VH-VL binders against q8ixk2r445to577. Designs and how they scored, part 30

Target 1, 133 residues: q8ixk2r445to577
Amino acid sequence: FFGMLQNKGLTDYCFDYNPPDENQIVGHQVILYLCHGMGQNQFFEYTSQKEIRYNTHQPEGCIAVEAGMDTLIMHLCEETAPENQKFILQEDGSLFHEQSKKCVQAARKESSDSFVPLLRDCTNSDHQKWFFK

## First folded at step 13 (VH-VL)

Design t33
Fold by ESMFold2, fold request of step 16:
Structure t33 (fold): chain C 133 residues (1-133), chain A 121 residues (1-121), chain B 111 residues (1-111)
Amino acid sequence: as target 1 above (133 residues)
Amino acid sequence: QVQLVQSGAEVKKPGASVKVSCKASGYTFTSYWMNWVRQAPGQGLEWIGEIHPSDSETWLDQKFKDRVTITVDKSTSTAYMELSSLRSEDTAVYYCTREGKYYLSYAMDYWGQGTLVTVSS
Amino acid sequence: EIVLTQSPATLSLSPGERATLSCRASQSVSWYDLSYMNWFQQKPGQPPKLLIHDASNRATGVPSRFSGSGSGTDFTLTISSLEPEDFAVYFCQQTYSTPYTFGGGTKVEIK
């Protein structure tokens, strides 16, 4: 799949990646932003290795979650996908992180009206359901 | 001025199929989820599924998955729901309904007039 | 799927009285401070009409005598002073999790 990765529960919110410098694509957190399809920030590829790639630039980034953390951050993609970069997009729309055994949920940043994808215990909420548009 | 106009009533035999249309006007058809909901006589409402017309992304109640096909024709701003292998229990009024966009949510704010489908032997 | 249980099944009241309709979900339908519970009015021979979205927000053109409240699993629709035109069946609906589901309805009869 390639396109915008949209949340089912929130009205028109998509994965968004906006590193402060296009030459510093590693280490920044993935956010949720209103889907617009303009520019490069909202286009991702879901690969056969179960990666979510940010590949509108080189080198390509792959979304990861560090052990013990819940935030989705950008790493460089590797030839063989590391376990912390593997996500299963299931038939019910859930996005399952294999290493942690948790699901990606749309979450509100407590001090703002800003949203991010975070790992949480898996539920049936539409806030844990995702699809490519 | 949002309008959803559905096709007319149908009488079917068990085992047949039915295709109900829903013509949308007064809004950007490709920007809003379109849903199908049915109501058997004297009964409550039952969600069947939804489709996003921009890309045909579809979500269905598992109960109907093998018998229902939801489609759109973007050129005519028309949604369709086809239900196959009809049974007497499928006798109902079938509604199309649009989900409007609200703060961090959707809600079914406009409904078609309904299409009565009667299945009788 | 999330089961919605409405009570009472029938509410017989006079014009001017306060109506209180209950909807209970089999699990929470709330996400942070939002609750994904909607209310619809349906009059005979008509499609449902959206009254309340997200537990407490009145839809456009809905009179202020209609109000919704609740969070988590327990929700209430209140009609502060019944008018004769309020004779109808009222349904709750959750949009927290597909498949979306409706309650069985409360029929409000004007005595």
Scores: ipSAE 0.828, ipTM 0.928, lowest interface PAE 0.7, mean pLDDT 93
Fold by ESMFold2, fold request of step 16:
Structure t33 (fold): chain C 133 residues (1-133), chain A 121 residues (1-121), chain B 111 residues (1-111)
Amino acid sequence: as target 1 above (133 residues)
Amino acid sequence: QVQLVQSGAEVKKPGASVKVSCKASGYTFTSYWMNWVRQAPGQGLEWIGEIHPSDSETWLDQKFKDRVTITVDKSTSTAYMELSSLRSEDTAVYYCTREGKYYLSYAMDYWGQGTLVTVSS
Amino acid sequence: EIVLTQSPATLSLSPGERATLSCRASQSVSWYDLSYMNWFQQKPGQPPKLLIHDASNRATGVPSRFSGSGSGTDFTLTISSLEPEDFAVYFCQQTYSTPYTFGGGTKVEIK
């Protein structure tokens, strides 16, 4: 699938990647931002290797979660997807990170109006449900 | 002014299908989720499912998954719900309802007038 | 799915009295400081009308005598002073998790 990855629970929020330096795509956190579809910040590909790719620019980035962390960070894609870059988009809309056994949830940054996707224990909340638009 | 106008009442026999329409006006049809909710006589409300008209993204209650189809026609700003293999317990008023956009949430703020579907032998 | 239990099933009251309607969810319907519980009023032969969204926010055009409160699993709709037009059935609804569900309703009737 290719498009904007939208959260079911929050009104019009999508995965967004806006690295401070467009020439250094790696190492920054994926955020949630109002869906707009403008530019290249909100377009991702879900691949047959279960990667979530930021591939509108070279080199391509793949979303990963580092061991012991809950934050979705951009890494370089590899020919064979590492386990920490594999997400299962399930029939019920949940986005499951198999290595950690956790689900991607829309989260609020500490007492702010800023939102990010984070790994959390899996629940049935619409904040853990996602779809491509 | 937001308005949802539904098709008229239907009488059906068991095993038939029914298709209810909901014509929207007074707002940007493709920007808001459209839901279907039913109410059997003397009973509570039951959510059937929803569709986003922009891309036809659809979410259904598993109870109805194999018998219901929800669609839209963007050119006429009309939503449709088709329920097949009708049974007597499907007798209900069927409502379309729009989800308005609120702070980090949605809520069903406008409702159609309802369509009575009666299933009897 | 999330089950919503409304109590009491029937409130028999007079105009001018305060009505207190309860809704309990089988699990929390809150996310941070937001609670995904809505309230609707329904009169015979009419569609439901949105009264309260997100636990405590009055919908447009709803009189100030209606108020909502609660978080987590326990929610309350209050009508501070009943008017003749308020005798109706009231439903709570959660939009925290699909499938969205409604409570069984509380009928507010003239004593």
Scores: ipSAE 0.834, ipTM 0.931, lowest interface PAE 0.8, mean pLDDT 94
Fold by ESMFold2, look of step 13:
Structure t33 (fold): chain C 133 residues (1-133), chain A 121 residues (1-121), chain B 111 residues (1-111)
Amino acid sequence: as target 1 above (133 residues)
Amino acid sequence: QVQLVQSGAEVKKPGASVKVSCKASGYTFTSYWMNWVRQAPGQGLEWIGEIHPSDSETWLDQKFKDRVTITVDKSTSTAYMELSSLRSEDTAVYYCTREGKYYLSYAMDYWGQGTLVTVSS
Amino acid sequence: EIVLTQSPATLSLSPGERATLSCRASQSVSWYDLSYMNWFQQKPGQPPKLLIHDASNRATGVPSRFSGSGSGTDFTLTISSLEPEDFAVYFCQQTYSTPYTFGGGTKVEIK
């Protein structure tokens, strides 16, 4: 799959990556932003290795969750996908993180109008359902 | 003004299929989820599924997954719902309804007039 | 799937009286401070009409006598003073999780 990764529960919100330093894409958190499809910030590839790749930059970034954490952070992609970069996009729309056994959920950052994807215990909420547009 | 105009009533025999149309006007058809909901006589409302016309992304109630096909024609701003292998329990009024956008959610704010499908032998 | 239980099934009242309609969900339908519970009115021979979205927000053109409240699993629709046109069936609906589901309805009828 390639395109914008949209949340089912939030009205028109997509994965978005906008690192503060355009010359370094590693180490910053993925956010959710209104889907617009302009520029490079909202285009991701779901690969056969179960990676979510940020393909608009070289070297390519892959979404990871560091052990014991719940935030989705950009890492460099590797030849063989490490376990913390493997996500299963299931038929019910859930986005399952294999290593942690948790699901990606749309979350509200600190009682603001800012939203981020976070790992949470898997539920049936539409806030844990995703599809490529 | 937003309008959803559905095709006319249908009488079908068990085992047949029915295809109901829903012509949308008065808004940007490709920007809003279109849903199908049915109501058997004297009964409550039952959600069947939805489609986003921009890309045909489709979500269905598992109960209908193997018998229902929801499609759109963007050029005519028309949504379709086809239900196959009809049985008497499928006798109902079938509604199309769009989901309006409300801050961080969706709500079914406009409904078609309904299409009565009667399944009898 | 999320089951919505409405009570009472029938509410027999006179014009001018206050109506209180209950909807209970089998699990929470709230995400942070938002509750994904809607209310609809349906009159005979008509499609449902949206009254309340997100538990407490009146849809466009809905009179102020209609109000919604609740969070989590317990929700209420209140009609502060019934008008003749308010005698109808009312449905709650959750949009927290597909498949979306409706309650069984509360019929508000003239006593």
Scores: ipSAE 0.808, ipTM 0.922, lowest interface PAE 0.9, mean pLDDT 93
Fold by OpenDDE, second read of step 15:
Structure t33 (fold): chain C 133 residues (1-133), chain A 121 residues (1-121), chain B 111 residues (1-111)
Amino acid sequence: as target 1 above (133 residues)
Amino acid sequence: QVQLVQSGAEVKKPGASVKVSCKASGYTFTSYWMNWVRQAPGQGLEWIGEIHPSDSETWLDQKFKDRVTITVDKSTSTAYMELSSLRSEDTAVYYCTREGKYYLSYAMDYWGQGTLVTVSS
Amino acid sequence: EIVLTQSPATLSLSPGERATLSCRASQSVSWYDLSYMNWFQQKPGQPPKLLIHDASNRATGVPSRFSGSGSGTDFTLTISSLEPEDFAVYFCQQTYSTPYTFGGGTKVEIK
């Protein structure tokens, strides 16, 4: 699966990554932004290694969850996907992080009109359901 | 103005299939989710599923996953709902309905006139 | 699925009276400050008509006598002063989680 990763519950919002330096793609947080499909900022791939890859120039980035965190951070992809980069996109649309046993949920920043994907306890909320477009 | 016009009433035997159409006009067909909802006589409303016409992304109630197929024809701005292996309990008025956009959410703001499907031996 | 329970099943009132309809969800349908609860009006032989979306927002063209309130699991539709054309069946609906579900409806009938 590849393309825009769109949230079911949050109207027209997709995974978005826009590092300040395209030559330094790691270390920043993945956010949610209105789906537009322009450029590489919203193009992701779900691989057979259970990675969510940010499709850009080499080296490729893979979404990871750092210890003790609930945010999605871009790391470098590795030959063998590390445990903190493994996700299961389930048939019901839920995106499950194997290591933390949490689901990716569209969340709202406090006192803000901005949104981010965060790890949360798995529920049946459409804000935890995702599809590629 | 937004209009959803559905096909006419159907009478079917148990085990047969029915395909209901919903022609949309007055808005950009490929920009809004189209839902199907049914209502048995004198009963409440039951959501069947939805489809996004731009790429045919579909979400179905698991109750119908093996019997319902929702499709669209973008060239005619028409949505279809096909229900197979019909049973008497499938007798109902079937509605297509568009989900309007409200910043962060959706709501079914326009409805077709409904299509009565009667299943009887 | 999320189950919506409406009460009362039937509400008998006279024109000019206040109508209060309840809808309770089996689990919360709120996401932060947004509640994914909608209200519909349905008259015989007609499709449902959207009245309220997101718990408290009137749809386009809906009279001001209709209002919605609530959050979490408990929601209310209020008709401040019933007009003759308001006697109908009213359904609540949640769009917090697929499958979308409707309440069983409240029939507002003339006394």
Scores: ipSAE 0.908, ipTM 0.953, lowest interface PAE 0.5, mean pLDDT 96
Fold by OpenDDE, fold request of step 16:
Structure t33 (fold): chain C 133 residues (1-133), chain A 121 residues (1-121), chain B 111 residues (1-111)
Amino acid sequence: as target 1 above (133 residues)
Amino acid sequence: QVQLVQSGAEVKKPGASVKVSCKASGYTFTSYWMNWVRQAPGQGLEWIGEIHPSDSETWLDQKFKDRVTITVDKSTSTAYMELSSLRSEDTAVYYCTREGKYYLSYAMDYWGQGTLVTVSS
Amino acid sequence: EIVLTQSPATLSLSPGERATLSCRASQSVSWYDLSYMNWFQQKPGQPPKLLIHDASNRATGVPSRFSGSGSGTDFTLTISSLEPEDFAVYFCQQTYSTPYTFGGGTKVEIK
């Protein structure tokens, strides 16, 4: 699967990543933004190693969850995907993080009109369901 | 103005299949989700599934996953719902509905006139 | 799936009276300050008509006498003063979780 990764519950919002430096793409948080399909900042790939890859530049970036965190941060992809970079896009649309045993949920930032994907306990909410477009 | 016009009433035998059509006009067909909802005589409403015409992304109630196929024809702005292995309990009025867009949500703001499907021996 | 329970099943009132309809969800259908609850009106031989979306917003063309309120699991549709054309069946619907589900309906009939 590849393309825009869109949330079911948060209407017309997609994974979005815009690193401040195009030559250094790691270390920043993935956010949610209106789906527009322009540029490379909303293009992701779900791989056979269960990675969510950001393929705009070399070396390639992969979404990871750091210890003790609930945010999605861009790391470098590795030859063998580390445990903190493995996700399962399930048949019902839920996006499951294997290591934390939590689901990726569209969330609202405090005191802001912006949105981010966060790890939360798995529920039947459509805000935890995702599809590629 | 937005209009959804459905195909005419159907009478089927148990075990047969039925395909209902819904022609959309008055808006950009490929920009809005299309839903199918049914209502048995004198009963409430039951959601069947939805499709996005731009790429045919489809979500179904698991109850119908093995018997329902939802499709679109972008060239004619028409959505279709096919239900197979018909049973008497499938007798109902079937509606197509468009989901209007709001800030962070959708809602079924326009409906077809409905198509009665009768399943009887 | 999320189950919606409407009450009462039937409401008998006269024109000019206030109508209060209840819809209770088996679990919360709210996400922060947004509630994914809608209300529909249906008359015999016609498709449902959208009245309220997101718990409290009137759809286009809906008279001001219709209002929606509530959050979490408890929601209310209010008709401040019934008009003759308001006697119909009213359904609530949640779009918080697929499959989308409807309540059993409340019939507002003339006394």
Scores: ipSAE 0.929, ipTM 0.960, lowest interface PAE 0.4, mean pLDDT 96

Design t33
Fold by OpenDDE, look of step 13:
Structure t33 (fold): chain C 133 residues (1-133), chain A 121 residues (1-121), chain B 111 residues (1-111)
Amino acid sequence: as target 1 above (133 residues)
Amino acid sequence: QVQLVQSGAEVKKPGASVKVSCKASGYTFTSYWMNWVRQAPGQGLEWIGEIHPSDSETWLDQKFKDRVTITVDKSTSTAYMELSSLRSEDTAVYYCTREGKYYLSYAMDYWGQGTLVTVSS
Amino acid sequence: EIVLTQSPATLSLSPGERATLSCRASQSVSWYDLSYMNWFQQKPGQPPKLLIHDASNRATGVPSRFSGSGSGTDFTLTISSLEPEDFAVYFCQQTYSTPYTFGGGTKVEIK
């Protein structure tokens, strides 16, 4: 699966990554932004290694969850996907992080009109359902 | 103006299939989710599923996953709902309905006139 | 699935009176400050008509006498002063999670 990774519950919002330096793509947080289908910031790939890969830049980035965190951070992809980069996109649309045993949920930043994907306890909310466009 | 025009009433026997059509006009067909909802006589409303016409992304109630197929024809701005292995309990008025877009949500703002499907021996 | 329970099943009132309809969800249908609850009006032989979306927002063309309120699991549709054309069946619907579900409806009938 590849393309825009769109949230079901949050109308027309997609995974978005826009690092401040195109030559240094790791270390920043993945956010949610209106799906626009333009550019490289919203193109992701779900691989057979259970990675969510950001492969529009070289070297390729993979979404990871750092210890003790609930945010999605871009790391470099590795030959063998590390445990903190493994996700299961399930049939029901839920995106499950294997290591934390949590689901990726569209969330609202405090006191803002911005949105981010966060790890949360798995629920039946459509805000935890995702699909590729 | 937005209009959803559905196909005519159907009478089927148990075990048969039915395919209901919904022709959309007055808006960009490929920009809005299309839902199917049914209502048995004198009963409430039951959601069947939805499809996005741009790429045919589909979500179904698990109750119907093995019997319902929702499709679209972008060239004619028409959505279809096919229900197979019909049972008497499938007798209902079937509605197509468009989901309008709001800031962070959707809502079914336009509905077809409904299609009565009668299943009887 | 999320079960929506509407009450009362039937509401008998006269024109000019205030109507208060309740819809209770088996679990919360709110996400932060947004509640994914909608209200529909249905008259015999017609499809449902959207009245309220997101708990409290009137759909286009809906008279001001219709209002929605609530959050979490408890929601209310209010008709401040019933008009003759308001006697119909009203359904609540949640779009918090699939499958989307409807309440059993409240019939507002003339006394």
Scores: ipSAE 0.879, ipTM 0.945, lowest interface PAE 0.5, mean pLDDT 96
Fold by OpenDDE, fold request of step 16:
Structure t33 (fold): chain C 133 residues (1-133), chain A 121 residues (1-121), chain B 111 residues (1-111)
Amino acid sequence: as target 1 above (133 residues)
Amino acid sequence: QVQLVQSGAEVKKPGASVKVSCKASGYTFTSYWMNWVRQAPGQGLEWIGEIHPSDSETWLDQKFKDRVTITVDKSTSTAYMELSSLRSEDTAVYYCTREGKYYLSYAMDYWGQGTLVTVSS
Amino acid sequence: EIVLTQSPATLSLSPGERATLSCRASQSVSWYDLSYMNWFQQKPGQPPKLLIHDASNRATGVPSRFSGSGSGTDFTLTISSLEPEDFAVYFCQQTYSTPYTFGGGTKVEIK
């Protein structure tokens, strides 16, 4: 699966990553932004290693969850996907993070009108459901 | 003006299949989710599923996952709902409905006139 | 699935009276300050008509006498002063979680 990763509950919002430096793409947080289908900021790939790859840059980035955090941070992909980079996109649309046993939920960023994907306890909310478009 | 025009009433035997059509006009067909909802006689409303015409992304109530197929024909701006293995309890008026866009949500703002499907021996 | 329970099943009122319709969800249908609850009006032989979306927003063309309120699990549709054309069945709907679900409806009939 590849393309825009769009949230079901948060209307017309997609995974978005725009690193400040194109030559240093890791270490920043993945956010949610209106789906526009332009450029490279919203193009992701779900791989057979259960990675969500940002593969429009070299070296390739993979979404990871750092210890004790609930945010999605871009790391470098590895030959063998580390445990903190493994996600299961389930049949019901839920995006499950294996290591934390939590689901990725569209959330509103504190004290702002912006949105981010965060790890939360798994529920039946459509804000935890995602699809590629 | 937005219009959803559905196909005519159907009478089917148990075990048969029915395919209802919904022709959309007055808006960009590929920009809005299309839903199917049914209503048994004298009863409430039941959501069946939805499809996005741009890429045929589909979400179904699991109750219907094995019997319902929702499709679109972009060239004619028409959505279809096919229900197989019909049973008497499938007797209902079937509606197509468009979801309008509201900031962070959708809502069913336009509806077809409904299609009565009667299943009887 | 989320179950919506509407009450009362039937309201018998006269024109000019205030109508209060309730819809209770089996779980919260709110996300921050947004509640994914909608209200529809349906008359015999017609499809439902959208009245309220996101708990409290009137759809286009809906008279001001219709208002929606509530959050979490408890929602209310209010008709401040019933007009003759308002006697119909009203349904609530949640779009917080697929499958989308509807309440059983409240029939507002003339007394």
Scores: ipSAE 0.932, ipTM 0.961, lowest interface PAE 0.4, mean pLDDT 96

